# Designs tried in a protein design chat: VH-VL binders against a2bn08. Part 5

Target 1, 238 residues: a2bn08
Amino acid sequence: MAEARLQRLLRVYVLDTSALTDTRLRSLLGSGSLDEAVRRFAELIASVRIAYGVEVYMPPTVYEEARRFLLSNGVTVQSFEALAAWITIKPPTRHEIRIPASIVRDYVEEVRARLARGLRVAEEHVRRAFEAGGLYAAETASREARREKLGAIIRGLRERYREATRHGMLDSVEDLDAVLLALEVRGVLVSNDEGVRRFAEALGVISIDPPKFISVLQGLLRHSKTGGVAREEAHSTS

## First folded at step 16 (VH-VL)

Design v12
Fold by OpenDDE, look of step 20:
Structure v12 (fold): chain C 238 residues (1-238), chain A 120 residues (1-120), chain B 111 residues (1-111)
Amino acid sequence: as target 1 above (238 residues)
Amino acid sequence: EVQLLESGGGLVQPGGSLRLSCAASGFTFDDYAMSWVRQAPGKGLEWVSSIKGSGGFKYYADSVKGRFTISRDNSKNTLYLQMNSLRAEDTAVYYCARHEGVYDYYFDYWGQGTLVTVSS
Amino acid sequence: NFMLTQPHSVSESPGKTVTISCTRSSKDIADNYVQWYQQRPGSSPTTVIYEDNQRPSGVPDRFSGSIDSSSNSASLTISGLKTEDEADYYCQSYDYSDLWVFGGGTKLTVL
């Protein structure tokens, strides 16, 4: 059972959105464009599937998000479909998956802490706005200058608030679906999001980052070529 | 009264391994996140790792990622730090610390620490 | 990543007031709470200020914390300085990217 589980862990992968949007993918796959990278990635997945029976899964929610992202960033429909052809789209069976209450509790605590941090960011920006308003209330400040200053404060608030509340945390249903699917299929989660990986680990799901995933797949193919040459040489001497 | 007692420190060679323990008492252990914080001789405090009450959510400083593993046994009220591939720069007093339990902003209680020396 | 910078050392006479600064290198010091820890020679750290200006039970009211957003710094102020206050003091804050971050520490000498 342990060996079978290990074998399965090496053959089944679940991708989250970050696995497909990782900026390092181009370099890892030796491509000059994202479109080319996606095509190469499709070929890689196809090769390992055919050679080793590797299965790659994606929840529908992740699929849609990835599709939107890739197409909006210059990936052709053809290239995307080529990739999708080798990925199994499967929703996690959410109603059957159990999560320990202790993990849920810890997650709630994390959310609460993040919300509190967000509130502090907001309070600080209100203070800044108030102070700025006093300085710009002088009859000499142009409407444009006031608008610009306020805009800068709002932009800062949005950025800092998002960072405080969402960065490094499981904060999307898409990511949750990826974790749950990985749990269900007893696969390896591929993600570059530390928050997602942390949550996965809490549930006993093994995770790797996209570079490692690519390395693993490439490694598999390298070993198959060496075994084939050894077999051909053995048959030619016999 | 909250008590934290570290143990497991000692002398180890570079590349070696060591496991630290922290025995906790005086509070509901599984309700609190716990951390390891270290202090090199004559140096300041450095956060090393944290673990939430469930034991599932783990956090690591970049300096120890991939080498150290934090864990806990709530049935024994014990926090652990497995340290592998130890380096000279890991030499420090290692403190067990409890999180404040509301927002995880800070450490409210500290142990006495255990000394880890990594030397050839 | 951010750093918290403290002066290496400060000194003052008994009965006087001393202030230790903690400056954040990036973002806003007010984004997250700042805490202060006291570490006497040969002892473990103890919390003296939490959440910018709150005192744990048992900490004298001579200890106070403040935040100055204009200088992006926090300050620990000790009034009525006593010999027993001689210690290292560390500021600490939190950032999601850096998680828990300590200042370099300040050695306070009571003259």
Scores: ipSAE 0.742, ipTM 0.879, lowest interface PAE 0.7, mean pLDDT 91
Fold by OpenDDE, fold request of step 21:
Structure v12 (fold): chain C 238 residues (1-238), chain A 120 residues (1-120), chain B 111 residues (1-111)
Amino acid sequence: as target 1 above (238 residues)
Amino acid sequence: EVQLLESGGGLVQPGGSLRLSCAASGFTFDDYAMSWVRQAPGKGLEWVSSIKGSGGFKYYADSVKGRFTISRDNSKNTLYLQMNSLRAEDTAVYYCARHEGVYDYYFDYWGQGTLVTVSS
Amino acid sequence: NFMLTQPHSVSESPGKTVTISCTRSSKDIADNYVQWYQQRPGSSPTTVIYEDNQRPSGVPDRFSGSIDSSSNSASLTISGLKTEDEADYYCQSYDYSDLWVFGGGTKLTVL
């Protein structure tokens, strides 16, 4: 029964960028730094690959994005290379993959809605800026005060605009590649992006978040240790 | 005339499962997103889940995520809600509602609701 | 995420005007449209206002919606109050986190 359960474990995983940039990974891997987390992650992937034949994939676009991110955030080249050594970089065969038109339609509707929301956000911030202009007139407010207020409005606009247009949506080709690759290799997509996961689900791709992924891998290794001890004990009593 | 008719409600034990249905008529079903909204006894309205017209894109409230699954059969003009791992707090009248507006902002038609009671 | 806050109850005499407020806890009330639903006792909700101030067919012009950005609130106004207007009223909006958010509801009593 245990062996049959192990056989049912999906052995193929595809990582998007969020799988490597998830802030919870440090805690999950017991690391104090991102660099250490990456190294531990590499070791984990290596271990499950060797022990169980688990394969981890990443499209080239995700790889490059992840590389840039990790290196810019204090991960050493050595640590990154250690991780990369255990990840199979594979582009999805885009020209062979079909997406149902109905999904495309829904996606277009989503995009349109988000664009409209973005516009509304912009309009609202224009209104705010206009009102603020009355309060921060050149005659009554210092240049510094005006600059600060304008800066705050712009920051608010950027933040709200992003929330309105990008949050919860598949908004990058890298993420799309990850979904497509997962579909192609019949793997499990690892992502913490709800929009990406939603899109994946629409295509019939199973997805899990990074914590679950780590839990699954760690669980696999725990079972291997118990099976090995049982075999050694059985041989010593014969 | 647009009609929405919920069914499948009943009494279930905690940890149990139930499947709700909503039969739609009077409009092109697959052109509209649909939602489930629930109302606990004596309480307000709470959005539960939504599904786009194609059935591919699904949305869930955090309170039901991982336990409930929304789906639809456009050939049957029917909306579904599979509810697993039911809890006492899931006790409510469940309404199906049709989305309207350019961006599916609001609900223009509501069913009569079906009562789900989760109790031991 | 945001919440929509409504008064628990309001009351007024027939023929008078009543206003029910719906205040958004964060961000801007104008980010998304606000809708209002009427629920009479023992009945399902019905839409009385959509997209801030639009009335569905069949809804009397006594019902009106408005937005006040300064107070980050929406309002449902019912003029010429009738006994049949006694109901629970819910405001609703949309959160960019893909949430349809309802207010807590307001019980309107016609005295």
Scores: ipSAE 0.727, ipTM 0.878, lowest interface PAE 0.8, mean pLDDT 92
Fold by ESMFold2, look of step 20:
Structure v12 (fold): chain C 238 residues (1-238), chain A 120 residues (1-120), chain B 111 residues (1-111)
Amino acid sequence: as target 1 above (238 residues)
Amino acid sequence: EVQLLESGGGLVQPGGSLRLSCAASGFTFDDYAMSWVRQAPGKGLEWVSSIKGSGGFKYYADSVKGRFTISRDNSKNTLYLQMNSLRAEDTAVYYCARHEGVYDYYFDYWGQGTLVTVSS
Amino acid sequence: NFMLTQPHSVSESPGKTVTISCTRSSKDIADNYVQWYQQRPGSSPTTVIYEDNQRPSGVPDRFSGSIDSSSNSASLTISGLKTEDEADYYCQSYDYSDLWVFGGGTKLTVL
């Protein structure tokens, strides 16, 4: 039982979008272009699949988001398809997945706290707008100056509201799909999003960031080459 | 009466490990998020780690990420802090603290603390 | 990624009023709640103000908190000072990126 769980943790991975869009992929894969980085990533995944049976999964929503990003950033369709050939695209079986009620309760409490904080941010920015309106009524200001001041206050509200309510939290169904798939296949989630990783870990899913994922796979290949050489030498002695 | 009692402090060498415990009583333990907050001798308060009531959601200060693990056993009303790869700057009194409500992010009850000394 | 800066020490006579400041290094202090803790010598901290200006049950009404967006600071005000108010005082704020951040602390001396 422990053996089977350990084997899956070593050989089964689920990627979210950040695993393919992380800005450090080029340097980690030793390439100068994103297209070459994607091709080298495909080769790495293929190699560990062949040597160890390592499986890499992705939900369809993550697949489509990653495809759009990569193709719009200079990756050829041929390079992307080479990568996709080694990734299993599978939706989580949502109807069969169970989440502990205590985890859902904690998440609901977190959402309520963030909603309350967002309201306070909104109230503060209403106060700022009221004060700014008084200043413009007492001072001669152009229509353009008034519009710019209001625009700045609204942009500040939007930025602070998002920070108060959404930053560092699992807040999309796409992210949830990656977590649920990792839970379902008993795999390791690969993500650089702290909120996504925290939710996964609350469900008992181990998570690693994309640089660590690359390092783990490269380490497996080094051990495979060492083990292959040792095994070959033993057989050739026979 | 709410009571929090820390234990497990002591002298350890750099690179060593130590596990702190906080025994909780007088309230429904699993309804409350809990934290560890430390205070180096003669210095101020520093938040270390927090854990929500389920034990599933965990939070760490950057200074301890990857080295410290917070956990709780709700059947024993006990909060834990596993400290690995200890450094001299981890020397402090470690307080167990209870969070107040889901909308308030303050610590309403504190234990008496347990001293951790990291020294050769 | 923010800091809360407090004066190292303040002092005042019994019966007088003292104000302890807490200045945030970045972003608007009014967008985040501020708490204040009292730590008497040899004791654990206790809360005297939460959510900017609220007092827990049992905290005297001579303790008050306020926020000033123009100076990007919070303040703890203690009126009618008593010798038992001599303590260290810490401000603290939270957000979902920096989590729990404490100020450096202020030693209040009641002369």
Scores: ipSAE 0.585, ipTM 0.804, lowest interface PAE 1.8, mean pLDDT 87
Fold by OpenDDE, look of step 19:
Structure v12 (fold): chain C 238 residues (1-238), chain A 120 residues (1-120), chain B 111 residues (1-111)
Amino acid sequence: as target 1 above (238 residues)
Amino acid sequence: EVQLLESGGGLVQPGGSLRLSCAASGFTFDDYAMSWVRQAPGKGLEWVSSIKGSGGFKYYADSVKGRFTISRDNSKNTLYLQMNSLRAEDTAVYYCARHEGVYDYYFDYWGQGTLVTVSS
Amino acid sequence: NFMLTQPHSVSESPGKTVTISCTRSSKDIADNYVQWYQQRPGSSPTTVIYEDNQRPSGVPDRFSGSIDSSSNSASLTISGLKTEDEADYYCQSYDYSDLWVFGGGTKLTVL
C-alpha cells in the first residue's frame, strides 16, 4: 500500500497557475516564445502520459486563470487547447475535504498579522505624504510637481502594501483549489509560490516547483528510451 | 513559569545527522509558534527555523533549507529540529525560543541552548 | 535581503547613558517592529525591548527603544548604566524574504 501510494504520488500532478506562468519554463523547454513553450509543454505532458501514465490535473478556477493569462500574453488558442487536451480539469470536492481546525487557526493568525502589517505600511506612507506636503509649500510647487510626488507615494504604497500582505501567503481561491485537489487526488502539487507550497505542506501535500516538474518529466522520457534499446538488444542476441 | 529546555546536542561529523529537542512547560504549547535560533561560537544570533502552533506551517532560513526539518509534538509539549547533512558552519549553540507579539515578530522566552559541534 | 548593522562595541561609565544603534540596509526600518535582546556572558538571550519601544515585565525603565525613520535606524538607550548591563545586545526585525533577522550584536562594556 505504501509503495503503491508512492508510485501514485510520482504519477499524479496538480498544477496551479504559477506552474504555467513560470518564466523559467521557456528556458527549460527550449522555447523562444511563450506560445512555443506551451506547445512543447503539451507535447511533454502527452508523452509522459502515454509512456508512463502520468496524470496532470488542474482545477477549473486555475484553468480559467491560466487561460486568461496565457491568451493575453500571446499564446494562441490552438496552443492552449493542445495543452488543455492533456490536462484533466477537475474541481476539488470541497464539501468532503477536511482541513484541521488547527491549520485554519494558524492561517487566520497569519492573515491577521498581514493585515496589521499592511496597516503599518499605510500609516507610514501617510506620514511620508504629510512630511512631503510640508516641504512643498502649496504656494511654490506646480500642480504637476505635486501630482508626480503623490503618484510616487501611491506607487510606493501599493508596492509595499502588496509585499506586506501577499508575499509568501496563500492569497487566492485558485491556489487553494489546487492544494485541495492535490490533497484529494493524492498528487504532487506543482507551484512556484512559497505560500501555496507552505499551505500544501501543512496539509501533508507534497509540492515541487515548475522547473523540477519539467525535469522529472524529461527524466522519465530519457529513461524510457534507454530501456527500450536495452530490451531490443536483449532480444536480438537471443 | 515558562520553561524551555533544549537537548540532543553533541559532536557529529560533517554530513552527519542530529535531532534536537526542546521540552516546553508552563504554558499552552500549541498556542504558540516556536523557533530555533543558533549562535556560533563567538558570533551573533541567527534565526534557523520556525513552526506555527499547529505544526503545519514551517519556515526556514536559506542556510538550512533542504537540510533541516522543524517539527513539534503538541501532545508532548516538545519542539524538534532534525538536522541532516550537517556542515562545519552549523556548529553553534541552538536555542529554542517562543514567539510572542501581535505578529509573532519576537521571541519572549529562550531556552538555555544545546551545543552542536560539527567537526571531522 | 536586508541586514541590520550594529556597532561592534560601545563603552561607557556607570551612571551614564549609552545608545546602541541598529541600521537597516534596505527598506524602511518602520515596516516591521524592532526588538532588542540582551545576552550576558555565558547566558541565553533575554528580551529587553519588543515592538520598538515596549518593555517586558522585569526590565528596568532605564531601557528604552526608539525608531528613527530618517536614518532608517532603531536605537536602544540605556540610562543610568550599571555594571550588570554589561552584555551583548542584538537588534532583531522581520523581513518578508529573510523572515527573522538579527543584527550583528553590540558588546557593551561598563567601564
Scores: ipSAE 0.608, ipTM 0.850, lowest interface PAE 0.9, mean pLDDT 91

